VHH binders against Uncharacterized protein MJ0119. Designs and how they scored, part 29

Target 1, 224 residues: Uncharacterized protein MJ0119, of Methanocaldococcus jannaschii (q57583)
Amino acid sequence: MDSWNMKGSKMVDVNEITKYLPGFNCGACGYKRCDLFAEALLNKDVKLEDCPFLLRERFKENYEKLKEILKIKGKIKKEEKYIGVIDGYEADFLLKPLPNECSCRETLLIMDKKELKVGDYIRYRPLGCPIPHFAKIIDEYHGFYIIHVVGPSHRITGEKIEYKDVGIAIVVAFEGIVEGKVPEVGKTVKFIPKHCMMQKVHSGVVVQVEGKRVYIEGIDLKVF
Short names: E, the ipSAE of ESMFold2; O, the ipSAE of ESMFold2 at other seeds; V2, 0.75 times the mean of E and O plus 0.25 times the DockQ between their complexes.

## First folded at step 20 (VHH; framework vhh_7uia_1)

Design yd2 (from yc5 with Y32N S35A E61P; at its last look DockQ between E and O 0.47; V2 from the best seeds 0.00; counts 0 for: pae E 2.1 > 2, framework grips, unsure alone 60.4 < 65)
Fold by ESMFold2, look of step 20:
Structure yd2 (fold): chain B 224 residues (1-224), chain A 124 residues (1-124)
Amino acid sequence: as target 1 above (224 residues)
Amino acid sequence: QLQLVETGGGLVKPGGSLRLSCVVSGFTFSSNYMAWVRQAPGKELEWVSAISGSGGSTYYPDSVKGRFTISTDNAKNTLYLQMSSLKPEDTAVYYCVTYPSDEEWLKFAESDYWGQGTQVTVSS
């Protein structure tokens, strides 16, 4: 016999959802384990499409079953066009932040010698973009700095955060989550980082792909 | 000496409306790209609207399309963001950002092209 609640409704639980998820526990959706993602689905904190593997042909039946179980209404998502605002070019995809991060990750080569460490806030102008960016350094890697782009919130909060001015920096890589068609490693791609204040098309070469998570190098930011 | 100053933020109930203003000094309007971006604490920095300098074309992501309207008043050197049908997820600090035209770029090389921000809070 089926489980019941006080009103006689059949209950859907985390275990029923989890059995139709891919089960990789990969973290690409922002949750360490697939059962945590299943709980988030029941709480409507996430979308089913936040698991990038459910969109693959291999998991088509799982995806449709989960839509039925969760009573998710909607058509198969139409291919969206991503057009740069400033340049009018079509991009292959939008690049979103990793789960629970405030921007795509950028990897910077910083030319102006300054003592910098993880946790520092900086102001830099990307070579090829006229708008200075504010950022937090989140990691160092072989002489490069990995950053999140942030707004200058200290101006409104009054928090006394020093933003170190590092002048011009070169963006050598982007990392984030693809919204759109996931590219193959080695391909040259056009993309729009969601945090881009000009919404212009960038290009680069895909170096690594894991689900919808991509790492792109050989970056071109030129605006003409 | 480019300066951008946002005003018009505040507390509003879901479904309500606000108009943000960004007063710009140090250059002439209608020659520059202008945009609104937002960020809530610990959340994604998000582009929410833009207006091009020539022709006044306006642009919106799907998350705000139909609810937000960007506009300018060149006589007042002011950028606006009219927000309607506000939702709790619209809660954020809103910044205006710009870049000058090619002709004006050298005048503003030391500017950071960002306003100070204005807080919008949507809650019941």
Scores: ipSAE 0.570, ipTM 0.806, lowest interface PAE 2.1, mean pLDDT 81
Fold by ESMFold2 at other seeds, look of step 20:
Structure yd2 (fold): chain B 224 residues (1-224), chain A 124 residues (1-124)
Amino acid sequence: as target 1 above (224 residues)
Amino acid sequence: QLQLVETGGGLVKPGGSLRLSCVVSGFTFSSNYMAWVRQAPGKELEWVSAISGSGGSTYYPDSVKGRFTISTDNAKNTLYLQMSSLKPEDTAVYYCVTYPSDEEWLKFAESDYWGQGTQVTVSS
């Protein structure tokens, strides 16, 4: 079973197309980001001329290079599928960490332990998963705690890390980078957080989008 | 009491092979979902392989499919990860993780279902 998209092979690489696009992520072509426009070009859903900046003198060489690349390598991109391991359901995308971060951000509702601080390490069980998680608190937001999921590194390093046991916690939001089609605000989505140890499809509502960065609330682990 | 102990890590050159072992005690081994996960410093915790059910289906992400094989030896209560064609990006601490499959409720403070980890380093 193909549980997440680690398959990066394409007939024509989206990154190669994006390299020659203006990179303004302005939405004038009908796509919020230039890499989405690049994918649409490969799928022949749009024309190069739909980006108005490619028609400007500044980008004439880019435009000619893109015409060459697309004509030489213009096969239809194979659709990527993201299938959960435990449940076998299809997700809309994978959710990856923000740049230079070691996991997607989870926002936790922690009811029982109010001495927590940014930088603390915790052990918790997410409601709906039987596997205890280890995390580092990276921020606090109005009584919620934003965390990175981590492995229990103290077992390798011998470092005396106090993992505070906070019991069952509710994951109320995820934040990360979309691998796949970027959703619109307000949509209910299905996704797989890359750090999920069971690769279970999650559901939620997109509250904010900036490029490939999304913030998803209303997390539900019962997906159908 | 549940215990998971990983062994078999070490330094290996690209293209080489290693076999990781996870010896499990304190529960019925053959009925558990079991997985290998890994984390390199500053990198994401990453699911690497899973085996489930009695005599279990096996699962792999595309990044390791065809290179890694998860298996069990029920007589030895041991989970294995056979790794071949190793790449520098496979460098990480590898953990085995599990939970009971019989709808048994978690005893949060009693067990955390993780091993101690074993370091794998793939470098020239």
Scores: ipSAE 0.605, ipTM 0.819, lowest interface PAE 1.9, mean pLDDT 80
ESMFold2 (binder alone), look of step 20: mean pLDDT 75; pTM 0.768

Design yd3 (from y5 with T98K F109Y G110A; at its last look DockQ between E and O 0.62; V2 from the best seeds 0.00; counts 0 for: pae E 2.5 > 2, framework grips)
Fold by ESMFold2, look of step 20:
Structure yd3 (fold): chain B 224 residues (1-224), chain A 125 residues (1-125)
Amino acid sequence: as target 1 above (224 residues)
Amino acid sequence: QLQLVETGGGLVKPGGSLRLSCVVSGFTFSSYYMSWVRQAPGKELEWVSAISGSGGSTYYEDSVKGRFTISTDNAKNTLYLQMSSLKPEDTAVYYCAKYPSEEEWLKSYAESDYWGQGTQVTVSS
């Protein structure tokens, strides 16, 4: 990004909008408090005119200022709800594969002492999930293996691929592209990997963010 | 011993329909959580649809909503995916998956993957 775009780009937040609302917290717009209405305005769920007091002469300048502020295109996106199918919990986002990759990356700690290398196909059970997965090893880093989850297509295509059964593996990290609100580094998040056949909510701590690309560690497959 | 077998795939022109079946055998069929996932060669593995809960709640990824219908027949131990208005983008191997009960998992873990061999769906003109 050049410095013009970094310095010239403005994200509008709820506090800036709330400052120019009447502040009566009256509920006439369908929201108990004006800050909730401000949030709804940012999410484009309502119109300014849904606050009847903004239409009055007393608030004419506030209304015009809010119109101007809300025409500024911020980075805040309308929030979508992501509900885990098997568990019913709300996730903060979906995690999609990196561009041109067939799944989110998982980083595995593999406890079986097999000889493994990049390009190997494995069958593993993630600790905390009863369902065995099939994967291809795409990288190795100091005893950890980075993998893509794949379907067992060898059963259909007749390919002569032998999947090494490595037993239980601990998923220590996920990496992918956020669909939804991009989290901040250091936050505990709930997410659903797009490739998860159970659409189960996972949790972890965000370690790195670059645009919509996130790296999440401290993985727990059983959210409470 | 545990088996999930997908059938009903085939070659279909755009706009056509197919019904996929997944017969579950070797353990007690349950309609708690079952799902369809798909993968085209070299493309992402993608969750498609699920059916869960005692009320038979159904779930669909956005691109198939209104076109696909998931259902079960518990008497036949069978999961279905009715596919309509098929598009070339639906071309993939489709797999069914079942979440095991604790009893099923304890008895059959080594013998089953809880997802099947797959069935090929090809949508082309």
Scores: ipSAE 0.497, ipTM 0.768, lowest interface PAE 2.5, mean pLDDT 79
Fold by ESMFold2 at other seeds, look of step 20:
Formats: C-alpha cells, sequence, structure tokens
Structure yd3 (fold): chain B 224 residues (1-224), chain A 125 residues (1-125)
C-alpha cells in the first residue's frame, strides 16, 4: 500500500451552485429543477453548458462565476491520511527529524548497562521490534540515553567503529517535527517516525510541544 | 546464517538509471516485508520503498514514486530496486531490510541484523 498525503479543503455545496443558476426550473437541461441540475454538476453528471440559458448574454456573469466555482471543486484535495505499511493502522501524523539531524531522537532505557558514553555507537533491539538497530548516543540523562538511528555504513566504508551490543532496549520517548496536525500536550497520539524501516505505527503521550516540535513518551509499537 | 547483500550501486549522471539487488541467503526467502532504506552523509535515514503482503503489494516514499520500482525474483531469492530519473538528492548508501520469520528469528537471534551491508549510489554531473 502506497504512502499518501491528501489535504482536504472546504467543499462547494449545492446551494452555492444553485444561487447562480437561472432558476427557471424549466427542464431544458434534463432535470426538472435547477437545484437538481446543481447537484448533477457537482457529481460531474452534466456539463454547465447543458443549461441553454447560461450561454445567453443575460447570464454571462453567472456562467463565469459558476465556471470559477466548479473549477475549485475539481481541485478539492482529499484529507491527508498516514497509513502504516506493515500494520495498516492509521496514524495522526508523521514524525520527522529535527532540522539537520539524521533521525528522530529516541530515548532509550538500556537494561544491560555497559560502560556507555556520548559519542558511542551501539547495536540494540527495541523491545517490541524484531529488527536490531544501529545508533549513535548523542546525550545522556539520568541513565537514559538519547540516540540517533544510523545506517551501519561501517560495513561498506571499512571504518573501524566499535558498535557496543547492548541487547534489548526500551524506547521510552521520541522527539521530532510533526508533519500533519500538531497535537495537544497530554493527548495520546499515533505516529510514524520517518526513519522507521518498517513504517509501523507507534503510539505515545505528548509531553511537550513547541511549534511543530513534539516530545512523546510512553511509547508503544503496537496500536490497538 | 541469514545474510542480505546489496549490489548494483555506482556513479551515475542525473537522469540516469541503476538497478540495485539484494540477495538473501541462509534461510527461506520471504517477501512478506522487505524494504529499501537509504542514508546520505550527514542526512536523515529514510525509508524508500517496501514490498509486503501475500500478494506482494508495493509501497513508495513520495519523492521516489513513479521513478523507482521495487520487485522480487523468488527463484533467485533476490529483492530489486529499479531506479530511473535519478537526481543528486538520491545520492546515499542504500540498504535492504527484511522482516524475519519466527523460524529465522529463533535460529539467528544474536547473529543477524536483517539489514544488508549497503551499496553506494552517487548521482553527480
Amino acid sequence: as target 1 above (224 residues)
Amino acid sequence: QLQLVETGGGLVKPGGSLRLSCVVSGFTFSSYYMSWVRQAPGKELEWVSAISGSGGSTYYEDSVKGRFTISTDNAKNTLYLQMSSLKPEDTAVYYCAKYPSEEEWLKSYAESDYWGQGTQVTVSS
């Protein structure tokens, strides 16, 4: 299933069309009343020119206005939807990295605490995901580690990078930039991190919001 | 021993084409969920494309849709990414990734990353 982004706009309704039609209810267009013709125009079942009176000089302004209105209807975009590829669940938004960062920030609780420091590279398996991740530690906070997820480029470059295997780690928070509707603090949200290899829906509780930047805790990789 | 090995990267001019291959060996090949991800130097790690489901449904990140095609050859246990209309922004190391089966996970829990080694794609004049 393709990822997709559809933005909805306010739709033109039948009343907006009807007020610019001639209003004769004459049936010349194949519809008994002009409001029925307006409905058919919105459904693209007829052409504007099927009303013979709209082409007369008297209704030139009405015709041009209706042409403009119906042009807007043809450009109405569908609402944005964010669907997880592997799980098929709907998310509220995508989560992108902070500016100039290579992934969303993840905060890890590492159960087998090796001697770790900022700048270290680690290999870990997120609890609830079968796929090991590679990461660089970028910060530390009271035994939690803030990381960027990285690709294992050392395999192709031949660089000697010691990836410390820390086993299973719990992802306790995500931080990034919202693509979509910015959530309120305190709400439970569903999101897809852009760096996620499986494009799986995550959930959590929004703890901080600054513009489009959000901090989400209580992470669950399975959405109910 | 499960292994994923990417090949087919190289240097190409803008507008050119490349086909990446990812050969899976060691366990049963499954296209249930396989993906391509990429990372350029100093840039974000990003998902590019996936093939999943019993029918082999394909999925693409918006910037590559219409330019890239993901496919498999089950007889050769190989995942492909056909890339066309390449742009400088496509420059990155490309990795394949595979969702392990339960059997694969049990056999190779400590020794498999389910990522490939990567292959470099460079798009430059």
Scores: ipSAE 0.494, ipTM 0.788, lowest interface PAE 2.5, mean pLDDT 80
ESMFold2 (binder alone), look of step 20: mean pLDDT 78; pTM 0.783

Design yd4 (from yc1 with Y32N T98K S108Y; at its last read DockQ between E and O 0.29; V2 from the best seeds 0.00; counts 0 for: framework grips)
Fold by ESMFold2 at other seeds, fold request of step 22:
Structure yd4 (fold): chain B 224 residues (1-224), chain A 125 residues (1-125)
Amino acid sequence: as target 1 above (224 residues)
Amino acid sequence: QLQLVETGGGLVKPGGSLRLSCVVSGFTFSSNYMSWVRQAPGKELEWVSAISGSGGSTYYEDSVKGRFTISTDNAKNTLYLQMSSLKPEDTAVYYCVKYPSEEEWLKYFAESDYWGQGTQVTVSS
């Protein structure tokens, strides 16, 4: 029977590993006793194959059992904590850009859409944030604009890039790659967009998941 | 009006050091949050470091911890980023960003960007 802690997790100790080792205490693995080898396995200082007897047919079942036991131990890691820098609140994950993209995608509702097209650079103030953002429009979808947030490079290169000032925009969605535990569709989540200049905790509802790629709607920029 | 001006960028070899400065003018220097962000052309806009809170707590993105140091000199209205052990992946335009105080918000609103103009850092042999 497996041992359990108060939190309902399986406990793996030296004794449980030792009972599946050959028990010869022969030193062939570099440890004089098998219980010392078991402790080294728990500490990940050695690998199972360092015991030459575990590779023999006689111990094939022991090897597979130990591999299973140690796989559970290897999956027990401290959960990462994601703390908003400006607000101090805990988020569920960091949201990273899609591969080869310069920011998470934001979907904007822009009230004055006259003369906007894909490829345009805009200056907008997200409703709920005092800091204007600069962005490039990368797509349009049913009257919404999908953008990448960019730095205001026009100030280094002069006026080569015209940023159209669209005033206030509502950020209606974020899309990106989860760093952390991938959420389920329908869950309300707290997240930090990696491109956020304040590393501020945002919230929303997950509406699509594909692997680590998530699409989050119902965005609130002022959480808690 | 409110101005944030970065200086100190340049070309350095890997392993070298630079100190970036962001001089803030147009109001009394006081902030609950200032940060450095960076972007190379066509690459990710990255938050790099911030100084926040009345105690001046400092924060760093994982890849720069131990190499970069953020600080302020309130008498000079200046935010600094001391960069050492520079690597090619640190190549970017660096911007300072300031979260507006109530005083600044009432005075400037969205007419100010609260961003600097940027300064180029290039790490190459």
Scores: ipSAE 0.679, ipTM 0.862, lowest interface PAE 1.4, mean pLDDT 82
Fold by ESMFold2, last read:
Structure yd4 (fold): chain B 224 residues (1-224), chain A 125 residues (1-125)
Amino acid sequence: as target 1 above (224 residues)
Amino acid sequence: QLQLVETGGGLVKPGGSLRLSCVVSGFTFSSNYMSWVRQAPGKELEWVSAISGSGGSTYYEDSVKGRFTISTDNAKNTLYLQMSSLKPEDTAVYYCVKYPSEEEWLKYFAESDYWGQGTQVTVSS
């Protein structure tokens, strides 16, 4: 629940903040709409620089006006550690789903040559993990499939959803929103996908960064 | 066959309590990691709690810490999740998950899911 009130400060309307934001509703800051980012700014949950477009010369006056309205001199500083539950390793950050998505996106190379299409539900075992996962295919290209991890809900209600068992799949990439320190492109990182059932540390190389949104390839699933 | 069978879900008012059980059968009892995960329709699949390590250390996601308690009864091969001070936000299907021991993995591989069937918890006035 987002509050429109600032603690210990004179109240500021979310609409006043929103009118100075770029308005692209792009999700790069970790919020699906700019008005939600404005609410987070008022709650001091994010910093103004989390919107990458406010740092552009085009928005210099907007950025300075927002600083005046928010009276921001800095965030409350807190050092957070991210420790994998099953493996005990330290990660650099948590990886959260993109806005309005039920899991981080995973990109799969599927070993079984079944006919697959967007909207299909699959059961796969990630190479390097003993536990089968259940997923929905949300996109496809060039022999790769992009998926959301889901629970096996077919076991509670009627067996309405048929999960195609595709056997072993290689997780080629992860995409999501960083909670923690945003990495640089080219950096090898350790991260915990928030949907991971074991809270296991994963590693990979950052290929693309836009605000807090990252795309990570070269995925290595550590064995415990 | 490795089997995980969950019970204890149901409808409860806000502030109420439930205890979920996950009975595990068809294995040598040597695994040190089990967890509860949950998912509401259209929502994130969330890790909730785990019990792991030789000492039975317990772990909780921030939103349930202090309200939920994970435990095991090794004599009954049962994992529990005691839930109290339940909120509407706790409404979800809850699954138990077991990380296979080396012996279990060598026997079952991916033929077992290592997931329970799920049990619905609904917190509503």
Scores: ipSAE 0.647, ipTM 0.844, lowest interface PAE 1.6, mean pLDDT 81
ESMFold2, look of step 20: ipSAE 0.627; ipTM 0.838
ESMFold2 (binder alone), look of step 20: mean pLDDT 79; pTM 0.814
ESMFold2 at other seeds, look of step 20: ipSAE 0.624; ipTM 0.830
ESMFold2, fold request of step 22: ipSAE 0.587, 0.625, 0.634; ipTM 0.817, 0.830, 0.848
ESMFold2 (binder alone), fold request of step 22: mean pLDDT 79, 80, 80; pTM 0.812, 0.819, 0.816
ESMFold2 at other seeds, fold request of step 22: ipSAE 0.622, 0.609; ipTM 0.832, 0.831
ESMFold2, last read: ipSAE 0.630, 0.646; ipTM 0.840, 0.845
ESMFold2 (binder alone), last read: mean pLDDT 80, 80, 80; pTM 0.818, 0.816, 0.816
ESMFold2 at other seeds, last read: ipSAE 0.617, 0.622, 0.623; ipTM 0.834, 0.835, 0.834

Design yd5 (from yc1 with Y32N S35A Y59N Y99W S108E; at its last look DockQ between E and O 0.57; V2 from the best seeds 0.00; counts 0 for: pae O 2.6 > 2, framework grips, unsure alone 60.3 < 65)
Fold by ESMFold2, look of step 20:
Structure yd5 (fold): chain B 224 residues (1-224), chain A 125 residues (1-125)
Amino acid sequence: as target 1 above (224 residues)
Amino acid sequence: QLQLVETGGGLVKPGGSLRLSCVVSGFTFSSNYMAWVRQAPGKELEWVSAISGSGGSTNYEDSVKGRFTISTDNAKNTLYLQMSSLKPEDTAVYYCVTWPSEEEWLKEFAESDYWGQGTQVTVSS
C-alpha cells in the first residue's frame, strides 16, 4: 500500500520504509532508531547498506523491497492545516465518521435516572458545549452509551420521535477515522470532529489505533 | 423564548442558487455565535459556515468556500446563507444553530435546544 498525492505521484513516507527495516533500533547505522534511519534514507543522506542487518540473508527480501521503494521517491506530502473556527487553534487532524456512519461515535456518561436502551433517541447537552445535541444510542459499553449525533430532522418530516431528555452528559470518548497523520497510542492529540457544530478543537488521549480508526478518551476543550 | 426559523429551501438544478434565511427571536443577535449545519438522510452531520452575531468574522467549510456566503441583517434579526454553484452533494436539510450568552444559557437550557426546524435543499436534474 503506497501513499499518493493529488497529482497521482507516488508518495513514500518514513512509516513505509520503517516497516521493511529490521526494527532493532541498535544504532549500528549511525542513527539511534530505525525510523530515524528511514528518514535519512528518504533524504538520501545514507545508503541502505549502512544498516548491516539488511545485508544478511534473513532480510534479503526486505532489502530488495526497500531498493524498489526508494527508487520511486515521490514528492513529500503537503501538510494539511486544520484550524478550529471558534478558538483559532490548530488541530492535529480531523476526525471523520466511521464508514457509512452519520457522525463520529461519542461515548457518553449519562447521569440521568431514565431507563435507556440501544435505539433510543436522546436530547443532551455535552458538558462544555452550550448547544444541546440530538442523538441516537447505538451501543452500550460498561454503563456508558455510544451515540451518533443527528440533526432533528423529525421537525421537518413531521414524524413523531420520542426524544428522552437526559440533561447534561459527559462526553468521555470519541471514535472515528483520522484525516491527517495517524497518531500513536498514548499521545495527547488535538482534533476537530467533523460533525462538531462549533468546529472547536478538542483534545484527548489516543487509547486505541487500528489503521486510521482511533479511539480517544480524556476529552477536553469543550469549554472556552 | 428563543426561536430560530429557517426558510428558503427548495428544489434547484445543479449550478443554481438559493438563499436560506434564519429569523431569530428572543436572542441577543449582535453578541452570539451562529452557524449553518446540514445533514442528508443517513449521511454525516456537517458544519457548513459560521458567523459572529456582529458579523465581524466568517468561516466556511472548504467544500463550500467561494460558493456560499454567510451574512446577517441585524435590523431584521436574520441570518442568511447565500448559496451559488450548487452541486448534488449540497443536498441536505440545513439548520441554523446558535449558542447563548452566559446569562441566556443559565435561563434557557431547559426551554430551548438552540436549533431551527430545518429547511430542505435538493439539488437534482
Scores: ipSAE 0.537, ipTM 0.795, lowest interface PAE 2.2, mean pLDDT 80
Fold by ESMFold2 at other seeds, look of step 20:
Structure yd5 (fold): chain B 224 residues (1-224), chain A 125 residues (1-125)
Amino acid sequence: as target 1 above (224 residues)
Amino acid sequence: QLQLVETGGGLVKPGGSLRLSCVVSGFTFSSNYMAWVRQAPGKELEWVSAISGSGGSTNYEDSVKGRFTISTDNAKNTLYLQMSSLKPEDTAVYYCVTWPSEEEWLKEFAESDYWGQGTQVTVSS
């Protein structure tokens, strides 16, 4: 007995779309599970090519069937222009957080060698930005710290949080999801991290790409 | 001592309106760039809107453009964010943030973080 009125086309379409997706639930497209990606496809929020596995020979028939099911027509989604608010420079893309994370990952070289551990909250000033950031350390790797950027006062509502002031830190890498044209490994890119409070254009060199997920090193505030 | 204090948050129904205020003391308001940023639990820290201290140049994140209006009242040293057509997705702690002048930055920035304390906005039925 399922005679209830629902937006059945979306529910049916999601299942039909999911049926032809690879099903790896890998997150490379910006969604933790393939059924979430299918939902985004139905809503026209993403492109089929955002799943890197659909482009492989193994999934050629799936890709063609999905194109038919989605009835791609009209103008393709146009390239967005991304202009830094403070600096007026044009960026190639925005960099968004990984799925289910609250910010892009930043990898920091912290000059003040106070004892730090995963789970600590810190206050740091990125070299090249006048505004202190608040962050949580989520990992440590050979003297570098991987962090999520957070806001200060929301963190203290209902809980006591001690922020360790580490002074100036060098941001050596960013990791996140591209909104815009996905770059090739080895390219110098201009980007705006979405969590950047000044919306300033950054530059760096792409060292890893998996779908829309990128890892960028050689961080500089100059534009090429 | 630089101080930024946000007020005006609260609980509203979808489609409702709120006006946030940020009263600033301890620096020259008209020479600084001011911004509103927000963060919902478990979500990214997000730039919302920015205004020059003179009040002439404004910018908005795409999802709030047409719904939110940033402004200043230099006589009251106050930054505003008028929020209309509020959606559940606008639920967050909102902060005012300033870009310090070079002179202000060179002072004891360890005693200032250039942020307000935040005000909670909750949009819920």
Scores: ipSAE 0.444, ipTM 0.741, lowest interface PAE 2.6, mean pLDDT 78
ESMFold2 (binder alone), look of step 20: mean pLDDT 75; pTM 0.763

Design yd6 (from y5 with T98K Y99W F109Y G110A; at its last look DockQ between E and O 0.55; V2 from the best seeds 0.00; counts 0 for: pae O 4.3 > 2, unsure alone 64.2 < 65)
Fold by ESMFold2, look of step 20:
Structure yd6 (fold): chain B 224 residues (1-224), chain A 125 residues (1-125)
Amino acid sequence: as target 1 above (224 residues)
Amino acid sequence: QLQLVETGGGLVKPGGSLRLSCVVSGFTFSSYYMSWVRQAPGKELEWVSAISGSGGSTYYEDSVKGRFTISTDNAKNTLYLQMSSLKPEDTAVYYCAKWPSEEEWLKSYAESDYWGQGTQVTVSS
């Protein structure tokens, strides 16, 4: 144990436990990966014996080491985890809307540029996702459209909104407020936009940071 | 043809309960994840809950965990959201939605909407 907190107390993290697990990621314990099982062990949500391989002779030394490690740990402080629902991957942070805005800002390159203006509602399919999205254009800058994602509000009784169908659009940037560790400019990050209906992990490169406000380009919407 | 229709919304006092239903057609219900999402006017669209097509895995946004229960009835092709201990901040239009399959991620353009029609839930007083 060589990890320390600010008060000098020894701490055990998920990585210390994971290195003594069998590493098969087989799912037999109820978790699809061994690092998830390690996290559950730290939280005392499961027992070591829930991994059937730890009970076998070849892993007896690992089992004894893990018993020692878990008793030494006591309670440790959990890190906030942001796990994508559709993909199961860990993100670095959640991306939340700017103050007084209804969603993160997305910047779109629209392939079929109809006559569009600020305030228009559009229907588009982001390249990389089969689900059509609905959005309101909030700004235009150098041929790009900045939008808020909205629900299909034209389906609410008593209100009619005409959505212009712009077909496929490329999401070239996200902008919002970080919940989690604020990244450095130039780093590749994984993040979950709060408005994403699948809570899907996205990736991109941080271009600008001001406090917790971040602007991310090079967006990839693919499931990993 | 794919259709998703929500019902069960309405006006309810804080602490009350509602059950939302989403009747689906045009696809094999048990083969897909389904979600509930919500949006109040001028507020963010937010994911609320998801369930695997078999009904075996359920997922909840932190603010609703312990108060909302997602479920399915495959015989009726219906997705449910049982809402209890309702709060004013739960006021929104609630939509059901179908997740794409792995195969559908290969398409260049979606053929139809994956969204339901929406149902209004209002929690007041």
Scores: ipSAE 0.327, ipTM 0.670, lowest interface PAE 3.9, mean pLDDT 79
Fold by ESMFold2 at other seeds, look of step 20:
Structure yd6 (fold): chain B 224 residues (1-224), chain A 125 residues (1-125)
Amino acid sequence: as target 1 above (224 residues)
Amino acid sequence: QLQLVETGGGLVKPGGSLRLSCVVSGFTFSSYYMSWVRQAPGKELEWVSAISGSGGSTYYEDSVKGRFTISTDNAKNTLYLQMSSLKPEDTAVYYCAKWPSEEEWLKSYAESDYWGQGTQVTVSS
């Protein structure tokens, strides 16, 4: 008869909930149809977030409306699951470049001793990854080189850039900005560097945190 | 003798469409994953999309979902990226890339490049 109560709270039925659900009837929430999930929501047998599609940007308005209808306090949650494309593993966060930088910083131990200086362009193969990388050296520290990963852009221009081939290098650290939960110093973390062409989950130990900026050492390039 | 060659870049207006092609020699798609990666000058290197060699699974980064479609023609060893509703922020050099096989991963000393030459996409009014 009436969808509102005397305190100004709306009385809700299954049909009102169902109209804001995605309607895929996919079973991902544990219910074969979305109207069954809506009924379970009204019975408080499940959480709204048990529908994985409601957490996506496409359904942001639906999620907020359903929160109001079900009297769930809060704002739409940002997706915090970061799944590696090649490996299917969950990472704790994405690692983004520092402000105004073109990639996360990597710190390299370079096995082939060459004359290298800041500003040099190098080609290297990370130990544990078969894919050659192209990089620019941006700093040096006690025999380690700090680099930005760059694309093989020299192949498009008519201008030759001298890339020094340094062979195998060990990636000993990553530095960047966390997208996701900021870790504590000393924790072992799983992360995906945004510049990784394979979107592979990496791991390491957080050595330094400043706001959302982190420095991670003990890097394991998870090839297998 | 792995070789990847991108074509189909160019200048388009915002809201326009382009189809990028990547012609591959030296392997078959049914055994490997392929991807598109992009980089604008002075900007971050960004993974865009990936597809299994069989074409059974496709993946997109959030900013291109619903606008870009990755596909293959295995008979022609060609990877495609159909780009629609293009925005100025899509301006970049686009590269196709091959993911290593399990055997290549185990060897760790593959010497071939897994990147193409790149093709420029410019979205400007």
Scores: ipSAE 0.311, ipTM 0.675, lowest interface PAE 4.3, mean pLDDT 77
ESMFold2 (binder alone), look of step 20: mean pLDDT 76; pTM 0.769

